VHH binders against q99177. Designs and how they scored, part 5

Target 1, 341 residues: q99177
Amino acid sequence: MKRGESQAPDAIFGQSRAFALSDSSVNPDVIEYLKSVRQEALRTNAISIKNHMNLQKRTRHKSSMYDDEDEGALKRHAISPSLIRLQRNVEIWVRWFNSVKATVLTNAYEFTGYEDETLDLLLLFLKNYLEDMPSKCTTVEKIISVLNQHSFPEKAEEKEENLQIDEEWAKNILVRLEKTKIDSVEDVKKVITEGDKHELVGYNQWFQYLINNEPQHTTFHEKITSKQLWVLIKYMSNTWIKEIHKKGRHYRRLQDWLFYILVHTPERVTAEYTSILRDLGKKCLELIQKKPVEAHENKITLPKEMAELNVEIPAAVENMTITELTVSVIAVNYGQKDLIE

## First folded at step 6 (VHH)

Design d3
Fold by ESMFold2, look of step 6:
Structure d3 (fold): chain B 341 residues (1-341), chain A 123 residues (1-123)
Amino acid sequence: as target 1 above (341 residues)
Amino acid sequence: QLQLQESGPGLVKPSETLSLTCTVSGGSISSNSYYWGWIRQPPGKGLEWIGHIYYSGRTYYNPSLENRVTISVDTSKNQFSLKLSSVTAADTAVYYCARQGIDELYWKPFDYRGQGTLVTVSS
């Protein structure tokens, strides 16, 4: 830097250095030296309005006076086409996602519990299924005895004949009934109305659960606690997001689960939880940049429950991938916009 | 015990503004632990979340309604309000006010809800 750079030898800054300038123990020559060092730092750190991730982390700048701004290095690191695509679409994609999230969450009250009429139909179907079993253990006989004591309305018996309930449902209920002490019809009702509270522990149990079960809103009430949600987000970040991106064996099911995890992630989160989300966002961005999406081959699809809520995929989002959605949501809704800048 | 009660006109003309107030009793609306929200249920349809407000004034709205919705809070009266502008017949619904925890999963049902009030938009 030439000494002839056109800068007036005026005060370095107008901001309050009153403590430093009013400190009578500070040598006046040191004050003038600090003013000159600040002027050099300002010249070497000329930054436009644009923010960088390092500046957002507020890393202390320890550049020497020989480190001038290198515009050539910035020009050599062109932004990838995948990142440009994110930057152009993030607002539209997140607005759509927020609309979907609102729709799913407001319908939570419609899915809480069973009406007494519906419950009577389910009890009657279960009774008929158990009575038709070819071999009955003592537990099944006790459950039948309990159900036979229940008075079913005549309307329920007529409606049961018209109701199509999968026998697989009845088998699953029986498994849960066998794990519970059943003394009355109310005990059976409780099993039907309450979710499976079995504690899943560890990666393998969760993975098997996810690949064998479609995500539903009620799962996040009945099966997945708040703490377990964050475990699932970590599994997504460490392993499953890669399987989704490369369209591995279970990618469609894991994609549906990721969509629901995003929907059920709390609006406000701690710094610890924000860091977990940021790691997932970084993994998504890394995958997008290393293996860019070719054409529109990985279009987002709606999980079955969301399709039943008449949620639409508009033209503006039809070619978005779940990986792109994930980083977009984390960037916008959780204050991590530096990921896409 | 906490109680929430909706109040406001039961009839609103098309193109006008629907305005409802929720009065909170048995507890304080000035809580750093809760959002205060509005939900509606059109006839024969599921519940639709409208939005919520933190007692300091921060809001979050259903994006499908955000251009027409304003939720406000009056901590001195222990009340919060809904305004929905430019109503049509599609806005006919039972409207509920409700409380929701800030740090809960977003889906968790509101722990307190009003009895609901039917608002009819009549041509």
Scores: ipSAE 0.000, ipTM 0.309, lowest interface PAE 12.1, mean pLDDT 72
Fold by OpenDDE, fold request of step 23:
Structure d3 (fold): chain B 341 residues (1-341), chain A 123 residues (1-123)
Amino acid sequence: as target 1 above (341 residues)
Amino acid sequence: QLQLQESGPGLVKPSETLSLTCTVSGGSISSNSYYWGWIRQPPGKGLEWIGHIYYSGRTYYNPSLENRVTISVDTSKNQFSLKLSSVTAADTAVYYCARQGIDELYWKPFDYRGQGTLVTVSS
């Protein structure tokens, strides 16, 4: 029985590309899931191969030795009008974007988490709930121990009684706590304040989530891990940006997500992450150059939440596309200016 | 003609479980071409995807709701159901069941949906 080499899960899909579909012990639902993932992987690979083949076909300069003296018309690579547009407006666009980013991030602090007092009450409620459990596992005991180390405010009990906290809340939190290493009260607070980070796995799940949910600032803080953010950027680069650019069925929603992705992309990134951004930038540039979207056809729109923050779109930005913004932000904010030069 | 109809209580108490059923007529749930899903619209808010199910039982959930959501399918009855546990006022919304086409390259949007049912969470 050859030990099936546990192929490391693919970072993009979160699953191994090797599937033992013939194993009778595997849940049929899992098999179907795996088939789906496999299909996604194959599609992604096919696209990648096609892109690589197209790039290689461009480099196969048939050195046909034929000497014909045809006058080297210096095909002055006429800078594409689209590139000229980018060069002219990139500073204005990025400045605007940065202002929006700052606004979003500043306001995000106002919505971040429970007030300390409320959090203390929640902790107290949780503590009491756990203590009142008829049977306590070792994990519960540990959590109780941690909570007992916390100094609760004076009269917290009185306030807690007035707090209409549902025991179901505590049950749900406990499930999360059981999945988390809890060494301190801060860890418990984190679990309470952090949304349920169930990770979507795979292209299809993420796509479904994006197209059916409006992006929110809090989503990026509470639900999307750093790793997942980069997965989304890769998906954007490989697939979604094309849909946005061609004004596909979901282009508006995807555009909104792309905007938030840009806002929440870290300012400082590793070389690896820079490479990913650069790829996205290149893709954007390619799309812009191949089919310049008449700006009037796909004007930038603000996500709903941002619009509610009274963020204005100045005239200088009104005709900008999200694709143009993306490459501009990557070029300027992430030191990839060569993309637009 | 395909029809989807939501059914269930319009009022749910806090901490209870919201239960809805979608009855599909004019088409079979046992199709490999579609997902069957739930979406909701809270008052004054946009549409939120809850999750969907394949006829085989495969499910996808909104991560924000995943711990509270269970979607099931009954192919014999041509129905699929939503359970949302530990409801709060924030779960007050018009709930829609819907069909979503499967595309080879990407997921299609919902092409059919029910009329929707208002579920209010109130003590």
Scores: ipSAE 0.000, ipTM 0.196, lowest interface PAE 12.0, mean pLDDT 78
Fold by ESMFold2, last read:
Structure d3 (fold): chain B 341 residues (1-341), chain A 123 residues (1-123)
Amino acid sequence: as target 1 above (341 residues)
Amino acid sequence: QLQLQESGPGLVKPSETLSLTCTVSGGSISSNSYYWGWIRQPPGKGLEWIGHIYYSGRTYYNPSLENRVTISVDTSKNQFSLKLSSVTAADTAVYYCARQGIDELYWKPFDYRGQGTLVTVSS
């Protein structure tokens, strides 16, 4: 079966939906402030060169024992050539990445909007499904009472009966509603508009999924939750970035997933999520410094789907590794500049 | 029903400024839930995000264009506008205005856009 091949399939009736499009739990002024802080961090990138000089001047002894446990990486200098390379290139690399991110996100989606009439029909279908249940727990009765507060348009019952909505959809929505505190019809609407998500659990299921599937914009758009995105970032930090850096068996596929993860990582994050990104950045820096990549051996490539967007890789960027890009993006876009100072 | 409509000159001379206005009807531009944005599609190429504005006046631009782009909003007219300076033939494109939801965890897709207007940069 080659589902999803049709141009603009009806996501509601195909039991798939876009992410919720119309609501946010955050104050936009906070978002704007955080973007401004990010831009200010970009402007202060030149300070890291001065701190680099002072760091070298203050070091009194640079001899250290080799670290055999970390794959034999040798770290004998206070400032490695790899760190200097990061400091020299971070601005151009992140500028290029941000331009690519803007292009990819613009082209990844069809314009969509949920019609209020369609949402009303879905609410009515759900209400009728729940009222027809033979046995109703307290949670179901509460959801019914909440839905009874909603004013449906005239002839909604006629239109609902003509709409071929699958009862399996209602069953799936109920499962999600039972996991959520429901106080108003707006809470029910929110659950309906979120769409279906992957139910993958644990490292092995995610690893098998990633190595067997090319990343696509629709996956991040429709099927990966925000919590799952951060689980993937943790797996990158703990395991997959090392596989990528050493060019292990699945490194190109994992590199493609990492690139998409960076593109879809939100521009505003809480301190908790910033800490997760920082851990990934630290791991990237450790790998770069312990196992330097020869300057001419590794050219960045774009994931297959992104290559269709005519994104060009300028000469100044072509020798960047994904590991170097990752720490650069985290340092600049997420205020973790001390990683590369 | 929300509707966005682009207006402005369809022909602009090289080195001059491209100027477009988007008129919003069926909804208010003064919303804490949305950005108001501009995208374009050069002939035979994909869509390119230009930038967006929050109704308070804060702007966010595509880094590749940021030194040439100004987006502004006029809440009293329910309009927002685009100015792109120093245009060349590479700026010939269909320009769309669009609405975009705000999300803490994801960069949201556009949910409404205009019909698009072709702007040609030519002598």
Scores: ipSAE 0.011, ipTM 0.421, lowest interface PAE 9.1, mean pLDDT 72
Fold by OpenDDE, last read:
Structure d3 (fold): chain B 341 residues (1-341), chain A 123 residues (1-123)
Amino acid sequence: as target 1 above (341 residues)
Amino acid sequence: QLQLQESGPGLVKPSETLSLTCTVSGGSISSNSYYWGWIRQPPGKGLEWIGHIYYSGRTYYNPSLENRVTISVDTSKNQFSLKLSSVTAADTAVYYCARQGIDELYWKPFDYRGQGTLVTVSS
């Protein structure tokens, strides 16, 4: 089967089918099995996502902005403790990462649309989300009115008790809806199904997109072209990696994006692209060397979708930072070992 | 057109070895631009990567399965195979063989896969 014959992941739960169930060439037994699996997967992932959200609320420690202007410490040729750490752990970290990369890529799919049932669920949850908004503009009221005219399946309401909409998804969809003339439910469906076709150009647009959108593996197929990927890597190298390392305002989101960028970077790249990666690696190394102790306080966190894929951080990599991972991956996977020697 | 087809038993007993073969047609497995791999979907779970192999015979395995998994390639037959030893009920899944592009020019992870085959582990 070609890529794209599989159904896109559910916008609520992030689950995807391996292939289109309507394909006549598919074994009927497999089809029946997958139908059952999908239902169970949706339920399981919905529960797991709720649990993860509750854990993230606890760790918002107020990191105070201490501007410490640390002075030019003398480059004594002693192998930095940070480098020693990298050398000791690089193999373990990269092995883990490669496993995760494979897992994510295994679940990569081309969005070909929503099944009617899924779409109805999305509409229902969207409606509920909008109705629960504390303040509603005229546009939102109109959308609610339109959605209230839609006949939702009875089964959809029963599912509401155990499932929750992704709020970020809902917000993003709302922004799109507000920019579109909505006169019918079909218009809403169209907005949901057409995706965001806007091409982002320039640093500012990309930055805004990254900070306002959670990265997903599907984003890299639907929104980010090969060329754009490298643009993002350059931006990461030149600016965003510093913010990540310093735990700036958007460090977590940017970290998540960096993780996915690494995951979606091709294994074999041209010399030109290798150079770009090398630059990123160098920058990461520089940052690690400048603040080795503080860096360990910024332990790696994984994007939300990783939990849906049952990806966990093992004990062996729990103290790893995204910058350490980045330089490690570049060093090992892209033949830049001299960065950590 | 490239096609991948899984073949093997649909039923395996506990503690035995699951064996599957993927036959590739419409393309060569000897390309340096691709990995050839296996993925599975257990009941109620998402897709799980098992491992993949390069045409040279270099293998990559999921660490969780590494001790039980063997993937091999036969370039003469344009096939690659999966062996999963010491199977349990947890290994019941639909198994897919798939191709992964690894070259930047062909970067399309798992762009082609088989139709899948259900393997049930039961006594």
Scores: ipSAE 0.329, ipTM 0.747, lowest interface PAE 1.7, mean pLDDT 81

Design d3
Fold by ESMFold2, fold request of step 23:
Order: structure tokens, then C-alpha cells, then sequence
Structure d3 (fold): chain B 341 residues (1-341), chain A 123 residues (1-123)
């Protein structure tokens, strides 16, 4: 009964890993599936346009064309054309998005990880640098204590001297370690493998940063922390999604950032973070229903970096807005299907 | 130390099937923590994810390739394989096998890869 009630006996409401789950209902030929859904959308789009024009004609005779709040009880019995459009297209839109996400993340996280041997040498260099400091505060002593718990391979000291590590690297790592809670060697490894992060604080600094910079796949790996990502999602929900949907002054830049934020949002999240995503999804749905989408007006564009990766927008998803994509991704990838019923 | 090594023909004729095998050493392919995947880089282009497999046999493919791709696993040999059918010159690329973590991110980075093998499709 998974189709009708979004439930099953023993159903666990949670997030599905985009690439970990297998669904026997998946179309093995995505191109042919996209074409078939496009053809269905064209047929239903024709009737939806007709019904939308009839509704618009009636509101043109009334001074308040969009007074759905006053008619709340009566309107909740009517099926929204925007909601029907979401229901019919959500699977193809999300499947396309997940394909794009795979391409972007493959290039964003290209093979830049340290081999275990190299990481051991970096840890040893850091340990030696800290031990040689003339004055050691309590935090430095704690970090040394944590590093002393790590087992280094035989001859690691000899190999460390051959690895030409810059002392400035160690200084930068120490600064970041002092800003992080360090309880184990794994915490130190995490700091080493991450790049420098942005120190931006507050709405105005983030807004100015986003409108003045194109998003790049490396920004999310190297410069934006997990905590900052959730701050950005909250700003999207509270403010920026409205500017995007109404095509305000910065809508194209904010749209590009929203797309990358969706790509980098973790699949499995706590209930608190799920609630943040749900709020964004509800805002998107509210905007779509209050200002219905015209089929030919709302073409998405890909960020410049994705166009350089030869990522294409097929005809089946061409008329999707970023607002529709956002609620679709939240509904499908984050288990919030009740948003689109 | 975990090592992944690609093997297979470096030259494939058009319309034939490209076949590569990845041998995993220094670790077990039968892990509930990892996917085992294939990626490629066509000349002058970015990386393209082909697909990955969980050791139980469940596969996930790039939708643009899924009608031509088969990824399989042989846990007894600690190996996984790629077959790409009906190849053309557009399938010329460096092919990598790689390990990918299963974790809280939609897409975990590949944390280990093979050295890569150039496969050229030509008559």
C-alpha cells in the first residue's frame, strides 16, 4: 500500500540514499522514460492550460483575482493545477536532478583525498611541529596528546622528512584545530582533509557573497561548512525563495545557488534538519499555488560550471522551475511526499 | 593498504562490448559501508560517473548510460566488473574503478580509485 498512503507495515519515515536504493519500478531507459513523461505532460498541459484560462477569466471580472484565503474552506476541496503538475512530473524531475547531481559531485569531489600513508605523514609532521613549539598552551598539549594515541607506521619519521611539507601548512591547521572540538585523532584527520572555510557571519554578509559570486562545486567541499549550509537553507526558506520565484533583481544568481545547495544537502538528516527542509518545501508549494506557473515562462537554466560539464536540460524537464524542483526533491529524496500528496 | 587495480583490453572495436575488471586488495569488497563504482574521463572532458554496485549485487547506473551498462560483483574473487555494450568513439576515455562510502551525504566522494586505464574505441 505504499502508493496510496505513503506508508507500509513497519514503514520507517526517513531519507533514502540517492544511489544506495534499488527500485524495481525504475525505468531502465531514462531517455525513453523522459520522452514518455514529456508526452503525457503535453497532453495534460493542454487541459491544464484550458482550465487555468477558465479560472483566470472568472477572476478578471472580480476585483480580487487571487482571494483564496477568504475562500479557504471551499478551496481546499479543489485540486490545484500546480499540484497536479507536480504529481505528474515529480519522478522524472527528481530522476534528472539525481543524474545531474551525480555528474556535479563526481567533479566536485574528484580524487583529492589523501592516501592513508600520506595522511599518516601529515599527522606526524603536525605532531613534530607542535612538539617543537617553544610555548604550548593547553589546547596544543591536548592535540599532541591526541596525536600520541595514533600508531604511526615503521619508518614514518624517515618518510616524513622526505615529504616537503610547508611549515605554513601546519600553522594554518593549528588555527583551525583551535576552533574545533578535538577528542580523537579522527577529529584531527577531518580538519586536515578539509580546506579553509568561510568566516562569513549573518544574513547581509552571506547575501553579498552569494550575489557577487557564482557557485562552484569546490566551494561546497572546501569553503562552506555543514553548519553554514543549513544557515543558507534557512535564508532560502525565509527570504530568497520568494525573490527567486517572483524573478526579483538577483533571482538568477540565487537560483544557481539554490541548485547547488540542493546538490550538496545531505540525504540523511536529523528530525531538526528535516523540519528545516520541510519548511522550505512548504514555502515553495505556497508560492507555486499562489502564483501558478505558465508552462512556457519558467525555463530553468544551469549554472555556468554545469554547462561546461556538458550537462543538458532535456525537453521533458525544460519547463520546470527551480521552485518546483526544490519541492520535488524535498518530497522524494527527503521523504516528505505528503507535500505533493 | 587498500588498492584497486583495473584490468582489461585497452583497445575495443566499435559496436563491441568494453569489459573491465577491478581487483580489490587490502580490503574486502563484501562491506556494508561501501559502494564499488566506475567512473570515466573522456579526453578533454570532466569526470563522468558510470555507476556503482553494493556487494549484494544491487546496482545503480548513470541514467544516460543505463541501457548499455552492466556492473557485476564477484565476492569470491574480491572483484567487480564493468561491461559497456555497443561502444563508439565517444566511449574513448580513461576508466577508473573506485570505492565510495555509504553515509549521511547523498553522494559521498570516491575515496580510493585505481590508477585508471585508457580504453580507446577505434577500428
Amino acid sequence: as target 1 above (341 residues)
Amino acid sequence: QLQLQESGPGLVKPSETLSLTCTVSGGSISSNSYYWGWIRQPPGKGLEWIGHIYYSGRTYYNPSLENRVTISVDTSKNQFSLKLSSVTAADTAVYYCARQGIDELYWKPFDYRGQGTLVTVSS
Scores: ipSAE 0.010, ipTM 0.436, lowest interface PAE 9.7, mean pLDDT 72
Fold by ESMFold2, fold request of step 23:
Structure d3 (fold): chain B 341 residues (1-341), chain A 123 residues (1-123)
Amino acid sequence: as target 1 above (341 residues)
Amino acid sequence: QLQLQESGPGLVKPSETLSLTCTVSGGSISSNSYYWGWIRQPPGKGLEWIGHIYYSGRTYYNPSLENRVTISVDTSKNQFSLKLSSVTAADTAVYYCARQGIDELYWKPFDYRGQGTLVTVSS
């Protein structure tokens, strides 16, 4: 009974190195910075705002500068065993990847809406939740009135009475209903169905969403826009690929997301988008050459959905890492073969 | 001039709900640049993030607390609030409200927080 509901952003929070302010997982410099900002805010907010803007600008410029500098370093390195390994295996690895991509895009579940019986249960649960509220504004009374006009099957009423649907779901649906013009049951059905389609705001929310959710094909069909896909690729290039390569706290989950991002990256892309992919490929190559992968270390694993689709990892692929797959796919499928030559 | 001020009862009985309100002055809570959050520090322990809210109502909670916490926002009063249900002695802590910047690419620290308010859970 996980269809569509596990993809709701409201159920997604997680502990992360960047966001947790607890014990050993929190950088002491970050805690001291937060204390310093409080002290300055109590005395003067103008200075604190100025320091924040300077920090943000400095961070953005440093990241851009370091990305450009990497190209020169790669030209000076001798050909490494890791690069030779890429050259020898790239065609076999990409052929396997293309087979996996075809399997996921063709056979994986896509949420197309709830079946009518499931919708009736959700509507009935929502109606009962709203009727039990201690006080009701005009909007809630209108929603109840609309729901009272709906004919619920006798079987749905029996199942809802014995079903334990999360009241937090109902609270979240009500928030969305209050923002929408509701004139009929069909309007309520649309909100319930589209209630899993929220745009996440900023890096922190995307990171929390990814570390708390397994990637699924339906997410890329339903929740992630084309613009957001490219934002996620930039996150991979700037930060997450390093976490994956060094086996950081969330490396397994981020690896699974990278795999699915590659699967859902369009086959035909503009020159600008090709450049974004190339930047990711260059970062992957840089990491592979600086910290070569040993046998059996960080080998790719299948995300849960792929395993359920009977995708198998053949012997020729079993020691490949996601970092190696990523640069291989970018090189072959997106015309960037000079990265591995 | 931005100031955050926590308010609410300093004593809460076990099994009841801890309720705090943060009043924002010298700035607008309706900014698209910030999350509004709650953190706490139990006696002798480090800081613990509770969760945050974007002014449109989108919330995110610490997984260890998510089944007991509700954060809400009232933009007309320039306030946001914390409710923590079913409290025990372990929820005794200094509670802070805080502002956190949003960035497309990078983690952002809390840039302002309140003075903090001690909430004690006891009979």
Scores: ipSAE 0.000, ipTM 0.368, lowest interface PAE 13.0, mean pLDDT 74
Fold by OpenDDE, last read:
Structure d3 (fold): chain B 341 residues (1-341), chain A 123 residues (1-123)
Amino acid sequence: as target 1 above (341 residues)
Amino acid sequence: QLQLQESGPGLVKPSETLSLTCTVSGGSISSNSYYWGWIRQPPGKGLEWIGHIYYSGRTYYNPSLENRVTISVDTSKNQFSLKLSSVTAADTAVYYCARQGIDELYWKPFDYRGQGTLVTVSS
């Protein structure tokens, strides 16, 4: 029984090297990316080591962060039925998910941002509006100054006149601009494009927002920053996934949000973010293994907006849970297949 | 500025193959940060994802169309193409080529697309 040399988990990605880069089931594009990230990380660490070799014996802080020798991994004597299920269905589930993801993102295009030309016209409209204001505060003057540095396309004035934009839009934008540090035209563009990003701060605020609001594609573009997305993933991993799995009071809403979170998670992510996803995957797996029967009672449902897109749920996916989907997506799309092996 | 432009016939007969080409200007297809894909909008319906391709040639297709769809890339011409075989009236749509960011830094799915081209399937 050749004791499969438990290759020490990759310190960078928290996964076994054997599974991280060589698994044929992982998206080749992701593998390539991970290789590049690993190489970069190694270079950075090598440089750091070279630089630190000159610095003193400081204490090998055992970045034990990855050495969670989960004593539970050794007891993998009997492959749990839940794992067998995952192994059998993971490809089908992930294929389906990827299709759904693409469909959702495709339909979201109409909602994503302004074309550059349109944005220029909006900027011009804003500029004109601000210039015509009877009283200008220092902030308005600054914004005008910034906008004056922008090169507007030829005939933009003619086109702007045809733009059916009302002054109310400009007023609303101005309110947002006043709350934002504006140093460049790019900052103005961001304010115009990012909508009212109510910066929800803290667990409680986010929780309240999630339970009281249905997730929408536009929400992720307008209200959720990239940084905030990962905060949500952490909250999901630490607390909400348990509620989903146990069919707590808000499990449906949280499930919908988790689905959207998965859809809006970038395909290529840093090692740090991969680690966060891996943690979520581990939590999902733990839950599935502890209560497999109960998990099957919580069949996946599509969020309302997605359901309106005529997305089909094949028979092979019908009995899948969001928890199973989550770990499957993490395993395959993000090169963490060792979670389910 | 990145521009995508669809080109091809606007009329295709039933059972024939729809062929479109997307020409990309102001940027390179040979980027590891993007997929290049096709979407369509039938009259009175929502947008439908057809598929996309990575610069390496790796393709991803909508399962509903997988058997009929072929997407290819020509990095030398900075173009990618769509072939849809055995077309029916149901394939009448405005077809768009589009770019999809896949990296965290560029996670703006379908941030750029062409103006679209109407393809009508009719006898």
Scores: ipSAE 0.283, ipTM 0.723, lowest interface PAE 2.3, mean pLDDT 80
Fold by OpenDDE, look of step 9:
Structure d3 (fold): chain B 341 residues (1-341), chain A 123 residues (1-123)
Amino acid sequence: as target 1 above (341 residues)
Amino acid sequence: QLQLQESGPGLVKPSETLSLTCTVSGGSISSNSYYWGWIRQPPGKGLEWIGHIYYSGRTYYNPSLENRVTISVDTSKNQFSLKLSSVTAADTAVYYCARQGIDELYWKPFDYRGQGTLVTVSS
């Protein structure tokens, strides 16, 4: 294993080429892409580089060769058991992940709207939910009144016995309804059918959204812009990953979101975005190394939608944590193999 | 406009090899922005990803099919192909070839696909 030559930071990307491009485990497609991006960047900046080579005649200061031979004992940093585990399983885990990713993306249903029958059912569930609320504000009462004016199909009641409303969905819809002037059932339908056009801004809003909503494939197309995806990754890296790792109050939901974020992260990303992913990977690795025992207790679980798509967790992946998966995916799929070496 | 068209036999005998070709027109397979893949839909079941290939020849397969699947690319003909060996009745499906955008600018998985071709496995 050739000692990773501390390559000088790439002037174009501002990051040290931390990955050995020659490593067979690195996604060759990513390598090729990065080369292409570099070439393009060089072409665009080539006009600027010709101008800077003229100026640096600067002065050869003779910094003196102090030979201090400090024989510092190469403390063979014993590879952490956690790293060994990652190294052994990374290929299997990433292969599985890629399969899951492909499955989810393949089965991406374009939401074309609710059928009338489905919409009526949702209205019925919403009505029941609101009626069962212990405290009702004037707005809620108004909404209930409007819904009571709607004639529900007879078959809707039969379906009610077998279906349960998603309370998180109901709460989310209620928040939207409270912000909208509701004068008719059509207004309620519109709120249900129209995606939340409001862009979530800031940590708190996103946090509330994530903990109150299950991740779905459609959410990443309808609600989450490319820019917002990276904001979420940053939030994961800075704060939420710790909660996941420690099994905090919302660790399952956040884990599910992290899984979907990984699934919906583009295969090829710019150097800037690679840096963001790398930071996430480093933080995950740090957590894994600090508390390996606790990490093993936080086994990966499948999000609801994935389960509905008949995604399975094979035996080889059963003991994997989402943090381990994250590191593995970043290391292999995004050419950051040095994270696990 | 980019078009993908599947071609191959609609009937395959058990234990034989299913072979399909996808012809791409209106765009080049020799792009670093896309994977070229195969998906299928068995009757009454959801879509299943089979695998995809990069223009360089790098392949990615569904683990459940990996031992039986071979995907190849011919950049000179602007085509890529699927081989599925040792077929059974379970392999009866409508097969689609599709393109997947893979970079941030073109990130749209399976944005283009063929019309699909039914392949029936029967004796």
Scores: ipSAE 0.512, ipTM 0.817, lowest interface PAE 1.2, mean pLDDT 82

